# VH-VL binders against Non-structural maintenance of chromosomes element 1 (nse1), part 38

Target 1, 232 residues: Non-structural maintenance of chromosomes element 1 (nse1), of Schizosaccharomyces pombe (q53ek2)
Amino acid sequence: MEKERQDGLSDKHKFILQYIMCRTAGVDNEQVRELVQEQYGETATVEDVINELNNSLHNFDFKIKRVQDQLDGRLTLHFQNLSGDPVSQMATPYPPVQIELMRKIIEWIMKCDDYQYSLTTLQIQKLSRKEMGLAPSVIESHLHTFERDGWLRQREGIWTFTNHALAELDAYLHNEYESNLYECNACREIVIAGYVCDCGYCLHVYCCKHLAHVNCINCNTPWANATVIGRW
Below, E stands for the ipSAE of ESMFold2; O stands for the ipSAE of ESMFold2 at other seeds; V2 stands for 0.75 times the mean of E and O plus 0.25 times the DockQ between their complexes.

## First folded at step 18 (VH-VL; framework fv_ciduvectamig_arm2)

Design g1 (from b6 with heavy chain G108S; at its last look DockQ between E and O 0.52; V2 from the best seeds 0.00; counts 0 for: pae O 3.8 > 2)
Fold by ESMFold2, look of step 18:
Structure g1 (fold): chain C 232 residues (1-232), chain A 125 residues (1-125), chain B 110 residues (1-110)
Amino acid sequence: as target 1 above (232 residues)
Amino acid sequence: QVQLQQSGPRLVRPSQTLSLTCAISGDSVSSDSAAWSWIRQSPSRGLEWLGRTYYRHKWYNDYAVSVKSRITVNPDTSRNQFTLQLNSVTPEDTALYYCARGYEYTSSSYPFDYWGQGTLVTVSS
Amino acid sequence: QSALTQPASVSGSPGQSITISCTGTSSDVGAWNYVSWYQQHPDKAPKVLLYDVSNRPSGVSSRFSGSKSGNTASLTISGLQAEDQADYHCSSYTTSYTLVFGGGTKLTVL
């Protein structure tokens, strides 16, 4: 008997991988930590297991990415496909009209007024009718599918990207919407929930909790005067 | 398990370029949770963070003010390494040089959780 | 440059509590709650004790605690033990995406 670890992942590693892969919207890091401790013992770390998985996954153009929630800082783990166009990869099972709708929703979110980085159901329906000729009932069906599959989330009819979508679209958003996005001055990640000072200094809601001073770091204006990004 | 292995010359003449390499195993230099730093230690200055490289949506480099005119830190994704180049060295650059992984967790401070073995570099003729 | 100021040395007897200060500026310690502390034994690389002022990584004793007020962070070691004899370094994130270290503090356990 020889424990299989030569040139491949153990059965325990594969179990952890499958747990994460089956949860498209992402998995809470603490849930994976508990699973790792159950499989490997109380001193095992999620970081080591994820690193070992990623070393294997890289050869197949996949990875597991840790994403910090912009509001509360909670960490989630997301399975990603690194190959090809991220929009086409996220929408591989969808018919062409649904893929085009996703591209338009991304554009509309990134270009919406008043720092909202979110759209109401009515706004999506109106824009879809005008630009694509789609009926409201068709839009409701497509939005339900995007929500079910973990690409969009809504609260009280206000739609925006999930953390999973932000992770998958990161390079695409930077490349296609550079003039429309804000990046956090603490961590350099895209901000769709946060604050921006008139001088342009920008922080996630959660990263702002680490600010030790009441004024903007860049211009010394009271941070309380910063403009809210997103609807949260 | 993450391991950092340093290599490079231990004796460098004044005015030359100090070049060190840090090979990474168990992680990727393009990891979205890590940042890769060079840190040196001398009796006169204690620990001194020199600079780093890391990837998120693009490569970032950050350099300490004290060396920014002379330093370059570069990733090498094909060899899974990162390098230090420090130009125009003087005897005051004599130090024990470490490479280190900063791990983000939920902090932009990147606490250093893995360190190379250290390379004592002497700058002398 | 924004070098952080630490006392050169501190000493204490076994069982005592001691504190080590780390003073910076409004551009580092005073800007962010991103301060870390490292312990370094002779001939060893530093080991992280605390990050984000007061968070302990897994495996670090609860005898180590941290706090910050204004431009000054503090490391407190409770119940001092012989193995705590080491050098202690603070570091801080800056407003310019860089890190700075303190000068280091040698702790002697009497």
Scores: ipSAE 0.597, ipTM 0.815, lowest interface PAE 2.1, mean pLDDT 87
Fold by ESMFold2 at other seeds, look of step 18:
Structure g1 (fold): chain C 232 residues (1-232), chain A 125 residues (1-125), chain B 110 residues (1-110)
Amino acid sequence: as target 1 above (232 residues)
Amino acid sequence: QVQLQQSGPRLVRPSQTLSLTCAISGDSVSSDSAAWSWIRQSPSRGLEWLGRTYYRHKWYNDYAVSVKSRITVNPDTSRNQFTLQLNSVTPEDTALYYCARGYEYTSSSYPFDYWGQGTLVTVSS
Amino acid sequence: QSALTQPASVSGSPGQSITISCTGTSSDVGAWNYVSWYQQHPDKAPKVLLYDVSNRPSGVSSRFSGSKSGNTASLTISGLQAEDQADYHCSSYTTSYTLVFGGGTKLTVL
């Protein structure tokens, strides 16, 4: 019989776990699917392996979270630590000032006007000077570090959370920003790219693509009138 | 390796509350990949989904329209269980009751991959 | 009674293909691709055959396939075998984030 530690994991399961853990910004589900099939055969499923890993990891306050991209629906797998302060865990390699900047950026994104859930570089620079006294060149350096490390992403100077950051911050955002937060009615995940009806019914961009609804299914007003969430 | 073990009375009088418990091993009731359902089966109506409980960042409940005024499904995280309470039962509530795990194969669906052993509940005086 | 309509029974001979229909409304089968199919042998709990209309879990024979058009989903069983004799149930999520089952179909293999 295969020798197992008391956590119940086989050597092949532990190999898959290490593969995911070593890719802290997340790993493409299809890459893990290929690895699972190499280790267990063509009929093995990623879903079964991840479930077995999570059954064992729960006792150590860890999990592997599957995240669906809000725009295109790509699945990625993220190893997360469920204990402690998520912001401090995200920013462990950073000096205290950068940790505080990350906390402020989270606040500014969650509280920004017009459902944008994103900030321009200029907005971050202005807020950082006003609230932290930081120079614009320091902010540019810190933003590039956060982008390199997979916490923030940008397009044309518009910054928001990565999928990795959303997975790590999930509990934090729900606890600290519940009044500023939208959840998808299809999957219950946080929405920073999607649509919200005046009645509060909310969907990710990708989740809408699976539905051909003309009206909001909750209140029957035209879906075309829904407010766009995010800049995408 | 997931196992669901049901317990509860098999005979319930009309107007009383039907209470069943489902103990979970091999998974957590607070897993964010699962949703925990009660389903009943009778010869006249076939399978009927009654309701579920599940945790993402808070507890959610969804209940079938036909029973939503009478049903409660609650988790018990300390015992790793979930319960069914169905109030004001009548003989029409006589059925084989199952608990089941709905599993997130995709972020959008929860097919039932593990079922309890079933409890035949008779409602009669 | 049941929210989704299935034929009460269907039969076929070994080696044939058969199709079981599951008809709902624009508020369930027609709204989402969250249709599942279950096989149930006597005195056993149901076992999932398909989810999301056509996806087959590990361990389910490739003889089982699924499709959907409008408000009607279909389960097709090719190459009927004696062990396929069972009850078959469809389910769908609704637009209110609840779940409904069909009335079930008894398949007899002649």
Scores: ipSAE 0.360, ipTM 0.728, lowest interface PAE 3.8, mean pLDDT 86
ESMFold2 (binder alone), look of step 18: mean pLDDT 91; pTM 0.938

Design g2 (from b6 with light chain T98D; at its last look DockQ between E and O 0.80; V2 from the best seeds 0.00; counts 0 for: pae O 3.1 > 2)
Fold by ESMFold2 at other seeds, look of step 18:
Structure g2 (fold): chain C 232 residues (1-232), chain A 125 residues (1-125), chain B 110 residues (1-110)
Amino acid sequence: as target 1 above (232 residues)
Amino acid sequence: QVQLQQSGPRLVRPSQTLSLTCAISGDSVSSDSAAWSWIRQSPSRGLEWLGRTYYRHKWYNDYAVSVKSRITVNPDTSRNQFTLQLNSVTPEDTALYYCARGYEYTSGSYPFDYWGQGTLVTVSS
Amino acid sequence: QSALTQPASVSGSPGQSITISCTGTSSDVGAWNYVSWYQQHPDKAPKVLLYDVSNRPSGVSSRFSGSKSGNTASLTISGLQAEDQADYHCSSYTTSYDLVFGGGTKLTVL
């Protein structure tokens, strides 16, 4: 039984923080909500606890970020280190060649044609051979590692960023790929699964579910004709 | 527990700038789950949202069409507060002014879960 | 005139159910499912009761429920109690992301 006994960051807050930190690829907000209610009672909110943790973490350049899934709206919590280069931080256990490959995969995803924001295994293998001289078997090994470590996800051999990677790379993507980047007009977050109207109005798949109107609210053309972003 | 504490003058002359401050405790003005709004209330118009400031990957502002040409809402991260500046006020701007936190429970929606105590501002000579 | 139309007043007896309407247009209530409801007692700041049409924040009684059809949202208060006597305000986002409020409804508990 954990009890809050002192002013400031309590033992219960430290327990919640540790729970989140130990799950480096992110943790389901509802799992943390249940834990908060168990520790603090039925009226306690995860929002307040995370806010109090973030007040303390600010002093050490750390943060807990709440991420909403672009397809189904599921919320996850991610512990972040705000100092230094995000790509280097996400890839610190890797040899230099794997770090270089990660930077290239990010570039290839962000610059891929036709709003796909995703690459097939074959595309990655071909680009890696052409630009880095890496064998296909080496690429499959590296992709397996990136998937295991929660940086990339795949569906039927189609690879893109996880929510964890998007959270960690947010500043990097805005800094290095501003011209290749779409932002949701509802929530201002990066879009790799969503829709964009010819007029530029853009929504995540999930954010679009809140649109009660069948036309784009900016230019009044049919929303059904918007360009799909991502493969999902 | 989040608390919003307002300060600022209660009497402003026509054509001057109305300036109010909202100090935040228990949360950060740079929270990526919150948006910080000014709302006013008068007998003739009821509740009226004026504008907001919020941080995601950068600072954003949204302003009500009715006041967009005259309003500025600014965050102050070092003091953990945000301000309202409403230029060229007239007696029609006389109202009870609130600051409020909007929390993003659902992407793009900011229901107001915490409010300041309110500041009655009178615009007259 | 406020952007959203609410009845000026509604009354009911303890234990009854009442419904307060909030009517807008296809450019606000009809554009998004971002309707919220607020309760305001005299000389107090408003308190959120519902958001996104029908969701209740933690600590709000299940006696408060909401719905929306077309351009009209509704707040229903079941099992009226004396402390429910207050002003009730609806809000919605417009297509330009302005947030607009209704004119308010004074609920009197007889």
Scores: ipSAE 0.478, ipTM 0.791, lowest interface PAE 3.1, mean pLDDT 88
Fold by ESMFold2, look of step 18:
Structure g2 (fold): chain C 232 residues (1-232), chain A 125 residues (1-125), chain B 110 residues (1-110)
Amino acid sequence: as target 1 above (232 residues)
Amino acid sequence: QVQLQQSGPRLVRPSQTLSLTCAISGDSVSSDSAAWSWIRQSPSRGLEWLGRTYYRHKWYNDYAVSVKSRITVNPDTSRNQFTLQLNSVTPEDTALYYCARGYEYTSGSYPFDYWGQGTLVTVSS
Amino acid sequence: QSALTQPASVSGSPGQSITISCTGTSSDVGAWNYVSWYQQHPDKAPKVLLYDVSNRPSGVSSRFSGSKSGNTASLTISGLQAEDQADYHCSSYTTSYDLVFGGGTKLTVL
């Protein structure tokens, strides 16, 4: 049950907000659901608490964004600052060369050939040497910093955005890379792991799992023939 | 808790525009987890979804094919409301009109978890 | 128009289980696993019981369950209670992301 507010947000709401803020790379939605039920009782919903927090946060250019993993559908909550340049905010503690590298990696991922939306370590090293004059060992150091800080993830040397980075970069990617974007036709979110049919109908891997049959519902072409987006 | 409060006329003449407003409390019309719909109910047609407005990275609208040529659903972020305009109404548009929040529990799915109180609109001369 | 077919009425006695069907086409119920069920008591707005075929929102009794096979979805109410007497509506998304409802089923608890 929601309790009456004294300062616009209850002390319990502030506790939930602090819990999310302290987990800068995102926090599992189900962990927050359990916490909400412990603080407010079993009938309370995380969705209502987050909505109430966002109503208050909007006045300060902050929000909590819920992100669905494109492969397995796991929901995480991410605290965001909506003011200013998202790349500069992501890279505020970094020296200028590392900020420039982040902008370049974003560009290289978004303009990557063959729908990959990912780059190998070797591709990043080659591009950064050519365009920035950086040594391969310097690039490996910077990539591990970006991984540690929750901006990039890798699987066997294949690098792409984390869910946290996608949430932070959403407006930037739409503004700067509109012609390079695929959006999911089910949920309108950017696709870096999914499928695109020849007719242009596009789904995240997870959203596609909700199809009741094996063909594209827009043109009836088998999904087995669709172009795979991302490397997953 | 989210609440939806409807307002608007109960009587509309044929060929005029039906306009209804839904005021939202406890959530934002620009919530990126919600979609804001109009649904109507009549004895002859049951429940009919008419359309929705929602914000993700920009404003989107989806309209039912049956009314697509006559309908507009608009958000109003400054008043935290959304509106229905249905043009060129006929007596067949007589129905109980609801606004509803569709919440995205699963990506791309918007089950209606909060409904307005309903507004019975009669279209007649 | 009612795009999905439901029985006009069903009845059952307290403690029994009943099932309400919702039949569509390959362009709606058969296209997506986005079937929802709503309960509506007289003079009240509908209330969501199930979404995405079988998922229950918080606060909905586990006596309500759902399934789907091909173009037909089903709502099952077990341990029928007097309070379950209401109208029940199914909904589905279409291939164009329209949302369509069934005609409704009046459940009478004997």
Scores: ipSAE 0.516, ipTM 0.804, lowest interface PAE 2.8, mean pLDDT 88
ESMFold2 (binder alone), look of step 18: mean pLDDT 92; pTM 0.941

Design g3 (from b6 with heavy chain Y105W; at its last look DockQ between E and O 0.80; V2 from the best seeds 0.00; counts 0 for: pae O 2.8 > 2)
Fold by ESMFold2 at other seeds, look of step 18:
Structure g3 (fold): chain C 232 residues (1-232), chain A 125 residues (1-125), chain B 110 residues (1-110)
Amino acid sequence: as target 1 above (232 residues)
Amino acid sequence: QVQLQQSGPRLVRPSQTLSLTCAISGDSVSSDSAAWSWIRQSPSRGLEWLGRTYYRHKWYNDYAVSVKSRITVNPDTSRNQFTLQLNSVTPEDTALYYCARGYEWTSGSYPFDYWGQGTLVTVSS
Amino acid sequence: QSALTQPASVSGSPGQSITISCTGTSSDVGAWNYVSWYQQHPDKAPKVLLYDVSNRPSGVSSRFSGSKSGNTASLTISGLQAEDQADYHCSSYTTSYTLVFGGGTKLTVL
């Protein structure tokens, strides 16, 4: 009989938990797999260790979520706070004006025209000035902190959610923006990088790789003609 | 350690409802990495997937076309269980019934890694 | 009646390689690359060998491999061993994202 297992978490489990917690923007699943094999032996799986951690964490309103990247399918592990308002939890170290800016950026991203689910720096600056009275230099500072803290990502001035932000915001986006979001028909996760057919059938870029042929499986229209979701 | 324990009657009369329960230990029925299925097996038909329930941001169900009009699979989070209800049974529903956990190794893929002990259900007058 | 077609039986001698086929349609095996294989010993529940056509879960021997071409998936067992004697089942997702199984194949190791 092992009493350490009955007391919740072993020291090796706590080490794995700390490794993930210290990397708030997420950690590569394969790096954690190697660490698990070093600590527990080559037959140990990351999936079993994470499941045991989550059984203990649930009582404290925390979890480790495994996220599959929408473009390339790379797996990362994210420590997540399930309590309270997810936007407030994301922005806990920020003053109230920055929390309100994050809520507005989420709204602007979710309500973008043309399936973009992303905004240029200029679009954010214009909307921030118009709706919040913030100067462009102030908004650049706030965007820099959101990028540093792993809530937003940008590519050549085009801003969208990180995988970490999508995991934290999942319930919020479903509750507040149900009519504005798409879910992948393969995995049921929110799509901000993918394709949507005219018939409404929708897939992440990565999930689309599991199609065996080139037409939409719902309406048989060529998938190459599907509307692109996101800018990637 | 994940274990699935089945319960329910082994004899059901034609036109009645077949009801089975699967109790889960070592995991949660609301796990966002799992999906919970009912599968039956007979010598003449082999394995036959019936349906599943799973939670992501809300509860989802998927049902096999052959039973879609008669089947319900429901979670019970307070007891950490899920159930099968199959209405209007006939002798063709006689089979060994399994519950199983599907684990999401790849987005949208749920291979079955844990199975219940099986319940042999006979539908007969 | 099974939705996917497998041979009813196959046999081989220890050390040989054998292949079990699983043939469906463009509405299942031909639609998605979500094909799985299961091994079932007598009086036991099935055990997953492969998922997504060719991926092995942790703890499954590299002697098991999988492939797919068109509407047919294949399980290959290299270096047959006595413990490989079992029933083998394939499964696939459909275009409606439901799941179908093959009829099963009984493998005899001579």
Scores: ipSAE 0.553, ipTM 0.805, lowest interface PAE 2.8, mean pLDDT 87
Fold by ESMFold2, look of step 18:
Structure g3 (fold): chain C 232 residues (1-232), chain A 125 residues (1-125), chain B 110 residues (1-110)
Amino acid sequence: as target 1 above (232 residues)
Amino acid sequence: QVQLQQSGPRLVRPSQTLSLTCAISGDSVSSDSAAWSWIRQSPSRGLEWLGRTYYRHKWYNDYAVSVKSRITVNPDTSRNQFTLQLNSVTPEDTALYYCARGYEWTSGSYPFDYWGQGTLVTVSS
Amino acid sequence: QSALTQPASVSGSPGQSITISCTGTSSDVGAWNYVSWYQQHPDKAPKVLLYDVSNRPSGVSSRFSGSKSGNTASLTISGLQAEDQADYHCSSYTTSYTLVFGGGTKLTVL
């Protein structure tokens, strides 16, 4: 079916945009592909629709970013705000004390001992009491809010960044925590779940499946001896 | 749809700089899912990847060992283009030059899904 | 002298299966599972058939399959058709963020 583009975006493009915006934890790329094909036909591609959206969104300092999960490699699409300080943009709906807590949690995660890039609930409670004077029950409430809003995730009381938070914080982490971060040698993205060789060669858990041999490809020492990054 | 349109001189004298431009439509040169490459082809050497430019948290360049001392690949975000500069050319640099988009379907892997029309460049006096 | 070694030519009859090899080193084919295959008809740019050794992009026939063992990757074309007559190129990423191609293989369908 013939389609003539008008000034700005079509109603179908706006529908796709709204679908992505309403899902702050990110949307599976394949779900968006199915939706695009249902709206535009089987020859339509997610890449073309997202590119057209991003060309329009740039004027408003927004972007849709594709993110690859560090463990299983699943691709998700995330709506981002590019303006201002990323932490203050993430936390705009929060009271000032909760914004400060978010900044502290980011610092505590990035400066964790032993490559953990994660904190237990007890560690967060202890640090927040010591550095901010906050009661444990207040911290549990704030952590539930951060989890609900898609900024932090936890498994059995171990807290770390979501993929959405990593996408939003990418520039901030590079600027403020360059000496504390590792980048994947396969894809150049920040690693909080992966492995690092003594020589510094680093891979996401998922990216390791693309490694064709058992030794570090940079220094040829056994990859089995690489240090684990993250708790996953 | 992504389209790559090449332009630049087709005749270059030895010792000069070969300069080609690739204009992009349907995508951005700063796409965080793409990498932008120059590839050349000749009957004697087949396909030869020369180098690329791409943006993640900063601009990256990677160059083939065979040309690393002579090559520069630059993005131009204002015109949505990227360029090849190959210094100190010899007749052995005569080839059909392509620009190509590599798309990251898999982490760190950039198979070439869109190619320019090709530019036959001759290096001779 | 290409960085990856392919046979110069291969032939087969319609309906048969053929395999094209691509041999590199421990610094390219043997380092990563980032091997791609391209089909090129005369006077046209290459078209990607496979990436990451064995993955097919949308629109590529399941008659094209790929495998890898050690430093050698293989493209297999089953059920040969006349339209498969073309040049076939392999490529691999290296340990230094660079990419290398094979010399190409001319497939003739008899």
Scores: ipSAE 0.596, ipTM 0.821, lowest interface PAE 2.3, mean pLDDT 88
ESMFold2 (binder alone), look of step 18: mean pLDDT 92; pTM 0.943

